# VHH binders against EKC/KEOPS complex subunit cgi121 (cgi121), part 16

Target 1, 174 residues: EKC/KEOPS complex subunit cgi121 (cgi121), of Schizosaccharomyces pombe (q9p7j3)
Amino acid sequence: MILPLFPETQVHVFVYENVSNCAAIHEQLISQNPIYDYAFLDAATILYKKQVYSAIIRALEDRRDEQMKTKTIHSEVILSLSPKTEISSAFRQFSMTKKSKNIVVVKIDSKLTEEEEFERLDKLVEGNRVEFSDEELQKLIDFKVLKKNYKLDPSTLENPLASILSSIALRGYS
Below, E stands for the ipSAE of ESMFold2; O stands for the ipSAE of OpenDDE; V2 stands for 0.75 times the mean of E and O plus 0.25 times the DockQ between their complexes.

## First folded at step 10 (VHH; framework vhh_7n9e_1)

Design d6 (from b4 with S57T A59S; at its last look DockQ between E and O 0.85; V2 from the best seeds 0.00; counts 0 for: pae E 8.2 > 2)
Fold by ESMFold2, look of step 10:
Structure d6 (fold): chain B 174 residues (1-174), chain A 123 residues (1-123)
Amino acid sequence: as target 1 above (174 residues)
Amino acid sequence: DVQLVESGGGLVQAGGSLRLSCAASGFTFSDYWMYWGRQAPGKGREWVSGIDYSGGTTSYASSVKGRFTISRDNAKNTLYLQMNNLKPEDTALYYCATDYSPYYTRLSDYDYWGQGTQVTVSS
């Protein structure tokens, strides 16, 4: 898809459940294999589509404004999910790990259609693709993790979206 | 300030082994991905091996896979490289490096690296 403020930037988001090879993917990321140039997120940390889109928008704004803190746009998406400015904590909290079971995968600056990108990604991920939707994300979320990552009180858990999006949008300005 | 200090290099016969160490200070070692790189005389820097912050995921350049083993001891803030079955082409200055992120695409862009320890492998 194309975001209104970034009309020349094609973005794809995929969700996989029951992924069996996160350890192998993680090894490929460490080895800097360019075939794996995606943002791999732990789905246990993602409740809403808007959570992911807000992080993508923040990363693209920071790239446009030459304010990126990480070395790639995909790593910047992972940082942008975090309410904190510390890069290492953002990666510990939101990135796929070798123990992850469900993942959200983001490709920015794609030159491929969604179907073509899926065909490539499906060769890399051993899992079942599901729809990128709030309904599917709610099945994969770990609410204990979400509450911890965003410091959500019981009063905000009925409507956590605004609190989460505010944390993403306002990080670094407070 | 961040410091990375390599040790354990030396002269060794082909087929031999060495164990390199990298002592880290000035940052929370257990939060960082760590890497070994090397630079042979007259050549550019080459990525050799990487390890995640917990030690649970490792990776190796194809030229050293099966012969080298990266490890870390987070309690001692130390990174290791066990090098077995050494070959003359392994002769290089070996250095450790660190970065915040697994999505690093250039060795020269790592945030910090050490001064290196010389490994010389005789035929």
Scores: ipSAE 0.012, ipTM 0.471, lowest interface PAE 8.2, mean pLDDT 85
Fold by OpenDDE, look of step 10:
Structure d6 (fold): chain B 174 residues (1-174), chain A 123 residues (1-123)
Amino acid sequence: as target 1 above (174 residues)
Amino acid sequence: DVQLVESGGGLVQAGGSLRLSCAASGFTFSDYWMYWGRQAPGKGREWVSGIDYSGGTTSYASSVKGRFTISRDNAKNTLYLQMNNLKPEDTALYYCATDYSPYYTRLSDYDYWGQGTQVTVSS
């Protein structure tokens, strides 16, 4: 997909459930294998498509403004999901872990079609691809984790999306 | 200020063992992945091994897999590299490194490197 604000940047988002090899993927990330150049998110922490898009946009804006806090755009996406400024906290909150079962994978600056990218990624992820939709995401979410990550309370839970997007947008300003 | 101080290097015969240590300070050690790299004479710096926050996941370059073991003691803010069955080609200056962001595209992008400890393996 192409984001209107970033017409020169192609973005792809994939959702996998029942992933059996997250530990292996995690190891590859530690080894900095370039073929794993994605943002791997724990789906348990993602409730909305707009949450992911907001983080992507924030990361792209940071890159555009030369204000990235991390080394890569994909790392910046993970950071951008967090209301906290600490990179380590963001990764602990939202990044895929070796224990993850469901993941959201983000590719930025792709030169491939969605299908081509899927074919490539499918070789790396051993799981079932599902639709990137709010309906599918809400099946995978851990609300306890979500509430913790964004400090949601009964008042904000009335409109979690607004609270989440505000947290993403205002990171570093609160 | 972030500091990484390597130690434990030295001269060893082929087949021998060394245990490197890296004392870390100036940051929350347990919040970051840690790495070992090395630079042999006339060669560029290469990645050797990495370890995640808790040490539950480790990774190794193919050239050292099965011989080297990376570990960490977060209580002591120390990173280790156990090097067994050393070979002359392992001769290099070994660096401890860390990065604030786990995802990297290049080794040179690491935020911090120590001064290194020299490992020399004789035939």
Scores: ipSAE 0.835, ipTM 0.917, lowest interface PAE 0.6, mean pLDDT 94
ESMFold2 (binder alone), look of step 10: mean pLDDT 82; pTM 0.820

## First folded at step 11 (VHH; framework vhh_7n9e_1)

Design f1 (from b4 with Y104R R106S; at its last look DockQ between E and O 0.86; V2 from the best seeds 0.00; counts 0 for: pae E 6.4 > 2)
Fold by ESMFold2, look of step 11:
Structure f1 (fold): chain B 174 residues (1-174), chain A 123 residues (1-123)
Amino acid sequence: as target 1 above (174 residues)
Amino acid sequence: DVQLVESGGGLVQAGGSLRLSCAASGFTFSDYWMYWGRQAPGKGREWVSGIDYSGGSTAYASSVKGRFTISRDNAKNTLYLQMNNLKPEDTALYYCATDYSPYRTSLSDYDYWGQGTQVTVSS
């Protein structure tokens, strides 16, 4: 897909449920295997498509403006999901871990069609691909984690979208 | 200031064992990924092993897999490398390193490196 503000940047997002090999993927990330050049997110932290798109847009804006804080665009997406500027906490809170069961996978600057990228990714992830949709994401979210990550109170948990998107968009500006 | 101080190196016969330690200070150790690297005489730095912030996931270079074990004690701010069945080709200056993210592109990109501890394996 192409985001309107970044028409030359191809982005793909995939969602997998019931992933059996997160530990193996995590080991490959530690060893910096270039085949695994994606952002791997824990789906338990993602409720909305717009949450992911907002983080991608923020990361691309920071790259455009030479304001990136991390070494790669994929790591910058992970930072951009966080309402805080501390990098280590963003990775602890949003990144896939060896214990993750469901994941969201982001590829930025792809030179491949969605089908081609999926074929590559499907060789790496042992799980069931599901649609990247709010309906599927709602099945995978952990609301306790969401509330903690974005400091949501009970009244905003029924419709937290605006609060989450504001946290992503305004990080570092207040 | 961030400091990483390696210790535990020395001279050992082939087939022997050593345990390296890396004492960390000046940052929140439990928030950071930790790595071991080494540099043999006349060669560039080689990535050896890595461990996530909790100690739950590890990775090893193929040359040391099965012989070396990385671990950490977050209460003591210390990283370890247990090195068994040492070979002369393991002779190197061993460095610990840290980063807050596994999304690195090369060995030289880590945020901080220690000064190193020498391991010499005699045949």
Scores: ipSAE 0.096, ipTM 0.556, lowest interface PAE 6.4, mean pLDDT 86
Fold by OpenDDE, look of step 11:
Structure f1 (fold): chain B 174 residues (1-174), chain A 123 residues (1-123)
Amino acid sequence: as target 1 above (174 residues)
Amino acid sequence: DVQLVESGGGLVQAGGSLRLSCAASGFTFSDYWMYWGRQAPGKGREWVSGIDYSGGSTAYASSVKGRFTISRDNAKNTLYLQMNNLKPEDTALYYCATDYSPYRTSLSDYDYWGQGTQVTVSS
């Protein structure tokens, strides 16, 4: 897909459920395997498409403005999901772990079509691809984790999306 | 101020064992992935092993798999590398390293390195 504000940057987002090899993927990340040049998110922490898009946009803006806090665009996406400024916190909050079962995978600066990228990623992820939609994400979310990550309370739970987007947008401004 | 101090290196015969330690300070140790790297004479620095926050996930270079074991004690802010069945080609200066993010494609991306401990394996 193409984001309106970044027409020269191709972005792909994939959702996998019942992934059996998250531990293996995690090991490859530890090994710094360049084939795994994606942002691997725990789907339990993602409720909305706009949450992911917001993080992507912020990461791209940071890159554009030469204000990235991390060293890769994909790590910046993970950081951008977090209301916290600490990189380690962001990764603990949102990044895939060896215990994850459902994941959201983000690819920035893809040179491939969505289908081609899927074919490549499908060789790395052993799970079932599902639609990247709010409906599917809602089936995978852990609300306890979501509430914790964004410090949602009864008042902010009236409109969780607004609260999440505000947290993402205003990170580091309070 | 982040500090990483390696120890435990030395001279050992082929087939022998060593246990390296890396004492970490100046940051919350348990919040970061840790790594071992090494640099042999005349060669560039190469990745050896990595470990996640809790030690539940580890990885190794193919050249050391089955022989080396990475571990950590978060209570002691210490990283370890147990090296068994050492070979002459394991001779190198061994470094411990850390970074804010595990998403890296090169050792050059690491933010912090120790000064290293020398490991020499004789034939």
Scores: ipSAE 0.621, ipTM 0.833, lowest interface PAE 0.8, mean pLDDT 93
ESMFold2 (binder alone), look of step 11: mean pLDDT 80; pTM 0.806

Design f2 (from d4 with Y104R R106G; at its last look DockQ between E and O 0.91; V2 from the best seeds 0.00; counts 0 for: pae E 7.2 > 2, unsure alone 64.997 < 65)
Fold by ESMFold2, look of step 11:
Structure f2 (fold): chain B 174 residues (1-174), chain A 123 residues (1-123)
Amino acid sequence: as target 1 above (174 residues)
Amino acid sequence: DVQLVESGGGLVQAGGSLRLSCAASGFTFSDYWMYWGRQAPGKGREWVSGIDWSGGSTAYASSVKGRFTISRDNAKNTLYLQMNNLKPEDTALYYCATDYSPYRTGLSDYDYWGQGTQVTVSS
């Protein structure tokens, strides 16, 4: 996929359910294996496509403007999902862990088509690919986690998109 | 403010063992991923081992897997490296390092790292 604001940046997003090897993937990330150069998100924290796209756009804007706070574009996406500026909190809240069961995987600066990138990624992830759609994401979300991560109150929990996007857009000095 | 202080190095014969410690202060230790690296004379720095913030996931360079064990005690703000069956090629200055994330782009690009402790393995 091509984002209109970043026409030269190829982005792919994949969703996997019933992943059996998150612990192995996590070990590869610790090892800095370059084959695993993706952002791995816990799907329990992602309810909307726009949530992911907003974080990607924020990360790309920060890279363009030389304002990144983290060392890679993929880690910057993870930070950009958080309403807070604390980097460690963002990773604890949104990143895949060894116990995750469903994941969202983001590749930025891909030189491959979506199908080619999927073929590569499918060798790394032992799980079932599902569509990157609000419908599929809603099946995988943990609303208790979502409410905590974005401090949603009962009045916004039924349709929290605006609150979440505002939190991502307004993250700043407090 | 941030300090990482390694200890436990020394001279040991091949086949021997050493346990390194890294005492951390000035940050919330349990929020950070921890790593061991080493630098042999005349060589660049080499990644050795890493451990996530909880100690639940670990990883090792192929050259040390099965011989070295990384661990951490978050109550004591201390990182450990148990080194068994040491070989002369393990001779190096060993240092601990930390980062909020495993997504770093290079070994020397850690947020903080210590001064190191020397390990010398005689043949």
Scores: ipSAE 0.036, ipTM 0.526, lowest interface PAE 7.2, mean pLDDT 85
Fold by OpenDDE, look of step 11:
Structure f2 (fold): chain B 174 residues (1-174), chain A 123 residues (1-123)
Amino acid sequence: as target 1 above (174 residues)
Amino acid sequence: DVQLVESGGGLVQAGGSLRLSCAASGFTFSDYWMYWGRQAPGKGREWVSGIDWSGGSTAYASSVKGRFTISRDNAKNTLYLQMNNLKPEDTALYYCATDYSPYRTGLSDYDYWGQGTQVTVSS
């Protein structure tokens, strides 16, 4: 897909459920395997498509403005999901772990079509691809984790999306 | 001020064992990934092993897999490397490193390094 504000940057987002090899993927990340050049998110922490898009956009803006806090665009996406400024916290909050079962995978600066990228990623992820939609994400979310990550309370739960987007946008401004 | 201090190196015969330690300070140890690297004479720095925050996930270079074991004690802010069945080609200065994530493409991307401990394996 192409984001209107970044027409020269191709972005792909994939959702996998019932992933059996998250531990293996995690090991490859530790090993710094360049084939795994993606942002791997725990789907339990993602409720909306706009949450992911917002993080991607912020990361791209940071890169454009030469204000990235992390060293890769994919790590910046993970950081951008977090209301916290600490990078380690962001990764603990949102990054895939060996215990993850459902994941959201983000690819920035892809040179491939969505289908081609899927074919490549499908060789790495052993799970079932589902539609990247709010409906599917809502089936995978852990609300306890979501509430914790964004400090949602009864008042903000009236419109969780607004609260999440505000948290993402205003990180580091309080 | 972040500090990483390696220890446990020394001279050992081929087939022998060593256990390296890395004492960490100046940061929240349990929030960071930890790594071992090494640099042999005349060679560049090489990745050896990595471990996640909790110690639940580990990885090894193919050259040391099955012989080396990385572990950590977050209560003691200490990283370990158990090295068994050592070979002369394992001779190197061994470094401890830390990073906030595995999203890196090389050892130069790590945030902090120790000064290293020398491991020498004789034939």
Scores: ipSAE 0.717, ipTM 0.870, lowest interface PAE 0.7, mean pLDDT 93
ESMFold2 (binder alone), look of step 11: mean pLDDT 80; pTM 0.807

Design f3 (from d4 with Y104H; at its last look DockQ between E and O 0.85; V2 from the best seeds 0.00; counts 0 for: pae E 6.7 > 2)
Fold by ESMFold2, look of step 11:
Structure f3 (fold): chain B 174 residues (1-174), chain A 123 residues (1-123)
Amino acid sequence: as target 1 above (174 residues)
Amino acid sequence: DVQLVESGGGLVQAGGSLRLSCAASGFTFSDYWMYWGRQAPGKGREWVSGIDWSGGSTAYASSVKGRFTISRDNAKNTLYLQMNNLKPEDTALYYCATDYSPYHTRLSDYDYWGQGTQVTVSS
């Protein structure tokens, strides 16, 4: 996938459910193994496709404008999901952990087709791929986590998407 | 002020053990990933080991796996490296480092570095 504002940047997003090896993936990330160069998100924190797209766009805008706060574009996507500017809390709240069961995986600057990237990723993740869709994401979300991460109250819960996207877009512009 | 202070280095015979400590202050230690690196005479900087913010996940360079153990005590804001069965090749300046995440970064890109503690292993 190519975003209109970023014509030279190929992006792929994958969703896996019932992942059995998050602990092993986490160990590979700690060891800085380059074949694991993806953003691994906990699907319990993701309700909408647009939530992920907005974080990707924000990260790419910050890279374009030389305003990135983190060292890689994939870590910047994780920061960009957060309504807050504190980097460590963003990773604690949104990143896959060794205890995660379902994940969203983002690859930015891919040199591969979606099919080729999937072939590589599927060797790394022991789980069931599902469609990247609002329907599938809504099956995997933890609403308690979502409410906490974005400070949603009862009035916001009827239409949480706008509040979430505003938090992503406006972070740091207070 | 952010500060990382290593200690526990020294001279030890091959086959011996040392335990390094890294005392952290000026930041919320339990929010950060911690790493050990080393620089031997005539060699570049080498990543040695890493540990996540909770202590639940660890990783090791192949040259030290099975001999070194990384750990942390978040109540004491301290990172440790237990070094067993030391070899002359382990002689180096050892330093701790911290970063916000496990995502791929070069050793030189970590947010904060200690000044290091010298480990010298004699035959």
Scores: ipSAE 0.082, ipTM 0.548, lowest interface PAE 6.7, mean pLDDT 86
Fold by OpenDDE, look of step 11:
Structure f3 (fold): chain B 174 residues (1-174), chain A 123 residues (1-123)
Amino acid sequence: as target 1 above (174 residues)
Amino acid sequence: DVQLVESGGGLVQAGGSLRLSCAASGFTFSDYWMYWGRQAPGKGREWVSGIDWSGGSTAYASSVKGRFTISRDNAKNTLYLQMNNLKPEDTALYYCATDYSPYHTRLSDYDYWGQGTQVTVSS
């Protein structure tokens, strides 16, 4: 897909449930295998499509402005999900681990169609692809983790999206 | 300031074993992935092994897989590399490294490196 603010940058987002090989994927990330050039998110930490899009947009803005805090655009997406400025914290909060079962995969600067990218990714991820939608994300979310990551309280839980987006947008400004 | 200090290197015969240590300071050790790299004479720096925050996930280069074991003690801020069944081709200066993110494709992108410890394996 193409983001309106970044028409020259093609972005793809995929959601997988019941992934059996997260440990293997994680190992490949540790190994810095270039074919795993994606942002791998734990789906337990993602509640809204707009949460992911906001992080992507922020990352792209940072890149455009030469203000990235991380070394890769995909790392920047992970950082951008976090209300914290520490990169390690962001990864600990949002990135896929070997214990993950459901994941959201983000590809930035894709040269392939969504279908072509899926075919590539399908060789790497052993799980069931589901629709990238709020409905599907809501089935995968861990609210305890979400509340912890964004410090949601009873008042903000009435409209978690607003709080999440504010946290993403205002990271580093508190 | 971030400091990584390697130790445990030396001369060993082929088939022998060594255990390298890397003492870390100047940062929250448990918040970072850690890595071992090496540089053999006349060659570029090579990735050897990596370990995640908790030590629950590890990875190895194909050339050392099954022979080397990476581990860490977060309470001691120390990274280890157990090297068994050493071969002459393992001769190199071994480096400890850390990085903020695992999403890299080049070893040179690591944020911090130690000075290295020399490992020499004789035939």
Scores: ipSAE 0.563, ipTM 0.810, lowest interface PAE 0.9, mean pLDDT 92
ESMFold2 (binder alone), look of step 11: mean pLDDT 81; pTM 0.820

Design f4 (from d4 with Y104E T105R R106S; at its last look DockQ between E and O 0.92; V2 from the best seeds 0.00; counts 0 for: pae E 9.4 > 2)
Fold by OpenDDE, look of step 11:
Structure f4 (fold): chain B 174 residues (1-174), chain A 123 residues (1-123)
Amino acid sequence: as target 1 above (174 residues)
Amino acid sequence: DVQLVESGGGLVQAGGSLRLSCAASGFTFSDYWMYWGRQAPGKGREWVSGIDWSGGSTAYASSVKGRFTISRDNAKNTLYLQMNNLKPEDTALYYCATDYSPYERSLSDYDYWGQGTQVTVSS
């Protein structure tokens, strides 16, 4: 996938449900295994494709402007999902944990086709790939977690996407 | 000001045990993953073990797996490394480290390191 604003950067996003080895993946992240060079998100925290795209774009903009707060583009994507400026908070809110069952995986700066990247990732993730769509994400979301992460209230729940995108875009601007 | 202070190192015979401690200050300890690394004479710094925020998830280098145990006490802002069945090849300066993100892939990317504690294992 190519983003219009970043035509030289290839991005891939994958969604997995019923992942049985999140604990093992998490362990590999702790061990800093370079083959796990992805952003692993808990699908329970993701409601929209545009939420993910917005975070990716924010991260890419930060990189372009040499304003990244984290050390890797993938960690910056995770940070960019959060309305909070604290990196630890962002990871606690959105990153995959050993307890996760469904995940969204983001690859930035891929040199492979989507299919080739999938083949690589399929060796790492033991689960069922589903379509990256609002429909599929909606099946995996935990609304309690979503409401907590973005402090959604009855007024903002009328249009959660707008609130989420605003939170992402305006992080650090209060 | 972030500080990491290691202790518990010393001289031990092969097959012996040591327990290292790392006292953390200057940051919210429970908000960070913690790591142990080591540097043997004539070698580069090597990753040994890591632990997540709560201690619920851990990882080990293949060379120490089954012998070393990483743990943490967030109430005491302390990281531990229980080292059992020590071998001469475990001789090294052991460092405590922390980072903001688990997504860094190089030891050089860690934000903070302690001064280290010397572990010497005699044959």
Scores: ipSAE 0.510, ipTM 0.795, lowest interface PAE 1.1, mean pLDDT 93
Fold by ESMFold2, look of step 11:
Structure f4 (fold): chain B 174 residues (1-174), chain A 123 residues (1-123)
Amino acid sequence: as target 1 above (174 residues)
Amino acid sequence: DVQLVESGGGLVQAGGSLRLSCAASGFTFSDYWMYWGRQAPGKGREWVSGIDWSGGSTAYASSVKGRFTISRDNAKNTLYLQMNNLKPEDTALYYCATDYSPYERSLSDYDYWGQGTQVTVSS
């Protein structure tokens, strides 16, 4: 897809459930294998499509404005999900781990159609693709993790979207 | 004031073992991914091994898998490389490096790297 504010940037987002090889993928990320040039997120941390789009937009804005804190756009997406500026904490909290069971995968600056990118990704991920939708994401979320990551109190848990999006948009502007 | 200091290198006979250490200071060690690299005379830098911030996941170059073991002690801010069954082709300057993310695409682009410790394996 093309985001309105970034018409030259093609973005794809995929969701996989019941992934059996997260440990192998994680090993490839540690070894910096360029074939794995995606942002791999733990789906337990993602409740809304807008959460992911807001992080992508924030990362692209920071790239445009020469304000990126990380070395790649995919690592910047992971940072941008975090309400705080501490880079290592963002990766610990939002990135796929070897123990993850469900993942969200983001590709920015793709030169491929969605289906072509899926064909490449499907060779790397041993799991079942599901729709990138709020309905599917809600089935995969861990609300205890969500509450911890965004420091949600009981009043914000009733309608957490606005609080989460504000955290992403306003990070660093306290 | 970030510092990475390698130690434990030396001369070792082929088939022998050696344990390298990398002492880290000036940053929050437990928040960073750590790596070992090496550089043989006249060659470029080669990635050897990596370990995540917790020590729970590791990876190795095919040339050392099964012989080398990376580990870390976050309480002591120290990274280790246990090298067993050493071969003459393992002769190199070994250095530790760190980065905030496994998404970096070049060994030479790490945020910080040490000066290295020489390992020489005689036949």
Scores: ipSAE 0.006, ipTM 0.390, lowest interface PAE 9.4, mean pLDDT 84
ESMFold2 (binder alone), look of step 11: mean pLDDT 80; pTM 0.805

